# Ledger of designs, part 2: VH-VL binders against a0b8k9r932to1074

Target 1, 143 residues: a0b8k9r932to1074
Amino acid sequence: NNLPLDGIVFISVRDEDKAEIAEVARRFVNAGLKIIATDGTSGYLRGSGVPAERVRKIYHGSPNVLDYIRRGEVKLIINTPTTKQSVKDGFQIRRSAVDYHVPYITTVQAAKAAAEAIEKALRGELTIKALDEYHREVRYRAL

## First folded at step 13 (VH-VL)

Design z6
Fold by OpenDDE, last read:
Structure z6 (fold): chain C 143 residues (1-143), chain A 122 residues (1-122), chain B 107 residues (1-107)
Amino acid sequence: as target 1 above (143 residues)
Amino acid sequence: EVQLVQSGAEVKKPGATVKISCKVSGYTFTDYYMNWVQQAPGKGLEWMGWVDPESGETYVAEKFQGRVTITADTSTDTAYMELSSLRSEDTAVYYCATGYFSFDSGYPFDYWGQGTTVTVSS
Amino acid sequence: DIQMTQSPSSLSASVGDRVTITCKASQDISNYLNWYQQKPGKAPKLLIYAASSLQSGVPSRFSGSGSGTDFTFTISSLQPEDIATYYCQQAYDLPLTFGGGTKVEIK
C-alpha cells in the first residue's frame, strides 16, 4: 500500500488545475500531510488558505524537491503538465520519483481519488474500491 | 494548424557562423520548449539542445557546448540556433521541434520544422 | 549518456508483411521512449510516445511495446507509404538520445 498517510506531498500543477488542486491540497493538510510546491503553485495554495511551503527550483540549489525525495520525505507527487515548471527540473524530479519509488499523479481526477482514499484510510474506512481507484490512477515504475 | 517554418539553406566556409530561425504559428510559442536536432547526410538524428521560450533558459548537449547558442524571441514567435566555428562535419540538416514534457508522456517531439540544410565547405 | 541500440539498421519486406524494429537502451528508461518516422527528404514525424501510446492521427497499424531496456516498434501490415527510416528516442534523461535508425523498404 503506497497510499501516503503522513509525510510530504509535492505539488506542481498548471494554472487551470490550481483551483481544484487547492481543494485536494486542503484535504491533504487536514489529513495531516504537509504540502510543498513550486513557486506558482505554492503561491496559489497559500492564497487559497492552504499551507504550502515553497520549494526551491533545483537549479537554485539545496534544499530542493530532490532532497526531500531522496530523504524519503516526499510520499506523493502531483504534477500536471505546466509551462511554468522548468522542463529540466521536471526531468530530474520524474527520474527521482522513479528511482526512489515515489508515486505520482498527473490528473485532477486522480488527485481527488487520492484525497478520498487517504481520508478514508485515516478514518479506518478504507474500502477495496477506494484503494483500487487510487492504484488505478497513480503511476509508478521502478528501475 | 501548428506550423514550424525554418529559414532557408545556408552555405558557409569553415570557421564561419550560421544562424537558423524557426518561426512558429498555430500555438502559444511559450507553451513548449523548442528543440534543435542535427542530421548529417545519410546519418541519424542527434539532439543538440533546447530553449525555454518563456524564460530563455537553455540546455546544450555536450558535443555542441561552446559553439551553439539557442535563443527565442517571443515578440516574433521565433526560435534561433546559432552555430559558430563551423566545420565540414557540421554539414547537415537542422530541425527545430517542439517538445512536450509530462510525467506520463515523457518528452515527445510533437511538431517539426521542415529542416534547414547547412553546407560547410572551403 | 544513454545509448540507444536500434536493430536492424535496414530491412526489406513485402506489402502486408509484419515489420518489427527493436530498440535497446543502455540502462532502464522506464517507458520514456518515442518512435519517429522519417520519409525521404522530410522531417521526422512522431508516431509513438511513452513506448506504446499512439500519436493522434497515426494509423493503427503502428504500435509500440516494451519498458525498461527493451522496446519494440511494429507495423502490423506494411504499406507502400511506410517506406521510411524509423528512429527510437529516449526521453528518460538528458541528453536526449536517438537510436541509429532503421531503414524500411518495400520488396
Scores: ipSAE 0.845, ipTM 0.939, lowest interface PAE 0.6, mean pLDDT 94
Fold by ESMFold2, fold request of step 16:
Structure z6 (fold): chain C 143 residues (1-143), chain A 122 residues (1-122), chain B 107 residues (1-107)
Amino acid sequence: as target 1 above (143 residues)
Amino acid sequence: EVQLVQSGAEVKKPGATVKISCKVSGYTFTDYYMNWVQQAPGKGLEWMGWVDPESGETYVAEKFQGRVTITADTSTDTAYMELSSLRSEDTAVYYCATGYFSFDSGYPFDYWGQGTTVTVSS
Amino acid sequence: DIQMTQSPSSLSASVGDRVTITCKASQDISNYLNWYQQKPGKAPKLLIYAASSLQSGVPSRFSGSGSGTDFTFTISSLQPEDIATYYCQQAYDLPLTFGGGTKVEIK
């Protein structure tokens, strides 16, 4: 039930992961999803030909990523940890994701599994194994 | 090797100000927030707040607002906590601490300074 | 503010005993809970993060479990060097808050 077949994926990842995540994000866009991303991630994605909307920093006001989460528009969060992120923003985003039951993914491998599952669902080919794998990865990271 | 080295013990009168330093080595100072924790005698640990050394952004817990200033000096890789209008109940050990934030790690403090004892007495 | 209620406030046990300490949060904090050990005159030391993840270099006799509001910390076989005060800390939301501590002594 948490497989995002429409809506927004929020992406904020460390530099090491940006190349692989750009390919995953392209698969999401091809599946009809929209991408919103933080500064460095959104810049990389656009430079790679992947449409991604930059989200405003939380302290600059609305609309920001928290607004999208609270409206139910964000269906999946992909966040790989970085030491250079605002810890204050991290607390706010994480709490909102938990409060609004938005699944989150913290590894590139899980992000690839999500893309695969979404693509199979759109082709009518989603298997019990593929769905079990997706939910196992997402449930492990979510509480 | 990561090290957080704090300034030495202080003895102060009520109403005075104390400023404690926490000098960092072994990691990039601007990459991690610096936290401050108070421990009064016979009491537990209490989080006071933090500073982002890169931006200067701070958070001060409500109990300490108005009396605490937390700052960072990136030229010396040193964080500071200043507590003004000292009261006898501010007698405590003060720690600086830092850690790694991620959505799944919970922001634990894996590095701590050695602590600075502040004694406030008439 | 999220209140962390830690029990017991102190305990005495023999070397080799299983020791269990609990923390209860005033609201659901998911698994965002850490456990620290503080020996007399020393700074706290991180033992467990994210409720159950063992910090690198920490002996395997230490473990944690729980989620939501109820958390436990266990020392499977108490050793003499485990004399300390143990604290839980929530890291779900600001301000960060600690439990009141549990002083562990050896009989």
Scores: ipSAE 0.445, ipTM 0.788, lowest interface PAE 2.3, mean pLDDT 87
Fold by OpenDDE, look of step 13:
Structure z6 (fold): chain C 143 residues (1-143), chain A 122 residues (1-122), chain B 107 residues (1-107)
Amino acid sequence: as target 1 above (143 residues)
Amino acid sequence: EVQLVQSGAEVKKPGATVKISCKVSGYTFTDYYMNWVQQAPGKGLEWMGWVDPESGETYVAEKFQGRVTITADTSTDTAYMELSSLRSEDTAVYYCATGYFSFDSGYPFDYWGQGTTVTVSS
Amino acid sequence: DIQMTQSPSSLSASVGDRVTITCKASQDISNYLNWYQQKPGKAPKLLIYAASSLQSGVPSRFSGSGSGTDFTFTISSLQPEDIATYYCQQAYDLPLTFGGGTKVEIK
């Protein structure tokens, strides 16, 4: 999978990660990516001055994150473990991510690495080291 | 210490209804979905469904749809599985189990109840 | 539904032997496979999650490998206390499904 240089990043993170992820999300937005997020996450991001569209829970109908994934619009998923996330939705999102080869990140550290790699890529400064760091932290479905 | 303690063995007639309880301790009840697993004598494990104790939302496997009701009582930290229209083939041990979801870990059942034997016979 | 096929259904080995159990999924389930140990009259116990991650407190002689459709569970050196039935379980999609189990006995 390629490093996302455009498109949508879906973010759903636990409360303790929101502050750090807000900065990452800001970097994504500045790089030209669009953010969609779950209710709690999107609220925090907007409150922090980061544009983030609230996406519906899957069981609330369309459009939801699955729609964006299936359209090929979601290019990256950031999902740190949270007990507030619907497990059913999580199953569907995770399955879709695998099925549609959408990379996903599960740690703040990996998210930061992704932001850095994206920024460098856009500047034409991408190094093997940066790419290795990104690939090490980001999970992809095996081709 | 996490504990899942299920109600005692049940003996029922065909057509009857059984309701099994699973009381939890050692963790926040609403943090994890509660799953139910059936195991017929000498047979394998079969996932029945789950409940989100926080929202009350449930999922029931197709095989059990229409006969199984899974609920949770947050005031007592107890999950329930009710199986109606009992048949002889429902004779089994039933387990409650917590599931942990993450993109990295999948959904392993890390804590299990001791099981409840349900016998359905005429 | 995703079908999980375990093999063999039963095996007998000597103490110290290497034991291998396989699980095949009817479709690609990535690495979302768990392995459980169930001793007679007891509830199952989680041993391996995410195909190859060892659950905390589980002896290192237990291991798992594989991704996609083919998975392997291994006991590097079978011990008497390992007498049990082992199950694989996919957590890729709902409904969750288990393999048929493998009964492991000691010669």
Scores: ipSAE 0.758, ipTM 0.903, lowest interface PAE 0.7, mean pLDDT 93
Fold by ESMFold2, last read:
Formats: sequence, structure tokens, C-alpha cells
Structure z6 (fold): chain C 143 residues (1-143), chain A 122 residues (1-122), chain B 107 residues (1-107)
Amino acid sequence: as target 1 above (143 residues)
Amino acid sequence: EVQLVQSGAEVKKPGATVKISCKVSGYTFTDYYMNWVQQAPGKGLEWMGWVDPESGETYVAEKFQGRVTITADTSTDTAYMELSSLRSEDTAVYYCATGYFSFDSGYPFDYWGQGTTVTVSS
Amino acid sequence: DIQMTQSPSSLSASVGDRVTITCKASQDISNYLNWYQQKPGKAPKLLIYAASSLQSGVPSRFSGSGSGTDFTFTISSLQPEDIATYYCQQAYDLPLTFGGGTKVEIK
């Protein structure tokens, strides 16, 4: 339910959302996050110039998305509703996300907001560090 | 408009087999899993399982394993549920139902067939 | 399997009364709970999904609340057309399971 600052983002979205999600995924990569995705999503992302590692569907064996989740490597899931998703896999992934405390996002709008928030957090952290450096300099002068 | 139209009522003897159809219109049949639900007279609803019409993948709840076969025919946009070795306790109304899975909504069944009554009598 | 305990099994109320039905899950199911209405001789109809979201076209007198294990379905002002049996259903994990139902009648 909180936003990630590092780690892996798993992306599996419907065809209609892939173009907008590719832009979001690019922002994640630029922020230092890694992308893993299912077949159609990973293909689209790579074709759009966004590095994304393909992962297998659960019933095709290992390594699959559950393996990454269970190891604590997946920090965020972006999954928009799709008619082409295996419903059985959907239940397993959602259950694993809950069990392993992985936040998820289900709309393009929320995914865009997450990218914005991550970018601001990174800039805000730099601002905090810059303020800390300034205050350290001022404290030495006051002594 | 989405419609799930089931085959008509059946009267069967113990030990027989029944095969119920569920014909779909108003959406792309291969895009949604088809579920089957049993309701015994005066009783509640019980999920039997599903089929993915696109791949043929099925899931059958433990209570029904070994006697239930759930299939789909994409050439006629029709799902089937076959129950073999019928017993008197299989007397029930059987529904087909479908819905759209998402992490937010879960998997609610927003479309149901009209139901098919199966009576198993001696 | 996740067991859903629904109560009461039946109730009678007057037109205009507030009606409440509860559903308890045998384990945490987050908010993955649906409510269905089944009128006599008819197929079930989805009213509420994800514990509290109203299905399109459902009157606002119907509502749902809860998460985790304890869920409540409410009819704020009972109408004659609300005579039905109501079912909860968890959609957290397989197999999908329903509560035993609550038959609602007019006194």
C-alpha cells in the first residue's frame, strides 16, 4: 500500500493500456527500478525501448512471478484488468501479493501517480540531504 | 446485451449422465471463464468449477471431482457441464455464470444463466 | 477451503425497516467479498462486490461494509421487491465459496 523507492516492479496490463504504461515504466527505470513483465507486456515494453525482463506464467513453471514475489524482490505490482489473463494465475498472484505484503496498482491513473510520487520522493530526499548539509555547515560556524 | 441461455430441464434416473449447455451471446466467448454453480432444492449456492474457453483449462472443486466435466465449444460459443453417475442428491438447479477478474473487484459473477433444473428420481 | 458463515438464516421485517445481514469468513479475505440477491425462481443477481462497491443499477438502499473476516450487508429501508434470499461469496481464493444464505421476508 506504500510506494517503492527501489526493487522490482511487476507489470501485466491490457493491450489498451500498454502505450501509457510504457511511459510510466520508462519513468520507473529512470528512477532506478527494474521491470519484469509477462509475455505481451514485456514484448511491448522492449519494443518501446523500455528494458523489461520476461517472466513465465505460473503454470509454465519456474522462474515465474511467484518466485520473485516469494523472495521479496517484487516491490510493486501494476496489473490492469484484462480479458486475456488466466484467472487462476490472477488468484495466485493476488494471494501472493497479500501474503508477501506487495502493494498493487490496478489503473493507469494510479500508475502515473506512482511514477510522479517516486520522482518527487527522490527529489525530496536530495532536498533533505542538501538541507542537512547546509545545517551542518551552519552548526559548525555557530560553534 | 450479454446473455447466457441454458438448456432445458432434465429428468434422469440414478446412475445416468446429464450434460447441460450454456450458450453465450453479447460478448467474445473466449475472453471470459465460464463457471458452474449448483443449488439443491431449498439450499444455498455451491461453486462447481470453471473452464477457460480459449485454452480449455478447467478447475473442478473437490466435492465434484471425478464426476464433473466442464468444457467449452468455441465453434458454437457454448459451455457444457456434464455430471455422471447421478445420485438423488444431485437434484438441483444448475447455473452457468461469468465475471471479470481484477485485483480490485475480485471475481464477482455479474452475468448468470437462467438455470437448468435436473431431477434425479427412481 | 474458506468457510463463510452467514447469519441470520432467515428474518422477517416490515416495509421501511433497516435490515442487516452478517457474513463471517474463516480467515482473512481482505475485501474480496460479494453479495448476491436471489428472488424466488430466479438466478442470483450481483448487488455488491469488493465488500462495499455497488454494482451498476443497484439502488443505493443496499450497502455493504467490512474487511478481513467480518462483513455486513444492509438494506436501509426494506421494500416489497426486496423479498429474496441474499448470499455472500468470498472471491479471495479458490475454491470460491458462498455463505448459507439469508431469506428475507415481509412480516
Scores: ipSAE 0.429, ipTM 0.763, lowest interface PAE 2.6, mean pLDDT 86
Fold by ESMFold2, fold request of step 16:
Structure z6 (fold): chain C 143 residues (1-143), chain A 122 residues (1-122), chain B 107 residues (1-107)
Amino acid sequence: as target 1 above (143 residues)
Amino acid sequence: EVQLVQSGAEVKKPGATVKISCKVSGYTFTDYYMNWVQQAPGKGLEWMGWVDPESGETYVAEKFQGRVTITADTSTDTAYMELSSLRSEDTAVYYCATGYFSFDSGYPFDYWGQGTTVTVSS
Amino acid sequence: DIQMTQSPSSLSASVGDRVTITCKASQDISNYLNWYQQKPGKAPKLLIYAASSLQSGVPSRFSGSGSGTDFTFTISSLQPEDIATYYCQQAYDLPLTFGGGTKVEIK
């Protein structure tokens, strides 16, 4: 599926997955992505030194995760199954993700793979840019 | 072992009220929404609504609004569906059902109660 | 509300026959469709979720396919124990809705 190189990643995961997801989220931030998360997840991420913005529950109004999705700002959703998630909110978020073509990841293993793929893509792009920049400077100095 | 055990069959007169129970065991009651499904004799399945046992949040499908109340009692791990102003067309089997929502699963109902037959007869 | 139109309403087939049931949604529901089996006098049983994912413990002769609005359910080789009514159900949006059912009998 389409992996993001910029934009916002929405993260909402079960307690058992938070430690591993925090490491994934750190890799996303290092790659230039921004994190928004639900209360429990955002608290864990911030406590682990990962910048993450807390989003409101949908019934509290704007701004909430649906607002970000509808504006095209959310580029990836990471949601592992949790027993404490509102099913009603889940239906609304999933419908919006489908309607706005936002890819989603539902397992820790897939989240790790996404982080690796994004890092490889950035490594390749940085290498290309660095080579281009070097060639520009050589030509400039020769003049 | 997950079990959803419903109350026994009921015979009611038109205009009466019936309250069906669904007692759960084998999982944490507050972790899953409880759904109710009606099946009239010789007819298909129809979703009535749900309750979140943790918050008490409910959803009742439009067809059943005004006559159906869905509740949960966390002290006994029991969900209830109450149908008032009974009519002959409410004669049906009523099921409780639960499942786990995820973006992948699409909210399938993994577990069903055995069903409760309600007969509305003059 | 999303209407689910299931076809046929009933069928009769021989043991070993391939049986196909269709379900059409009134709008695009992605792959959020479930299939249930209900044997006479018993509660429904989940067979397939997310259009094509086989529930644990369900025999491999059962399968599902489709996305969007058109879905199929197949029994590759009908067995005597497959006498039942089969229902599709969309789980894309609320209210949840079921197809009208397909009663499968043995000739």
Scores: ipSAE 0.419, ipTM 0.762, lowest interface PAE 2.5, mean pLDDT 87

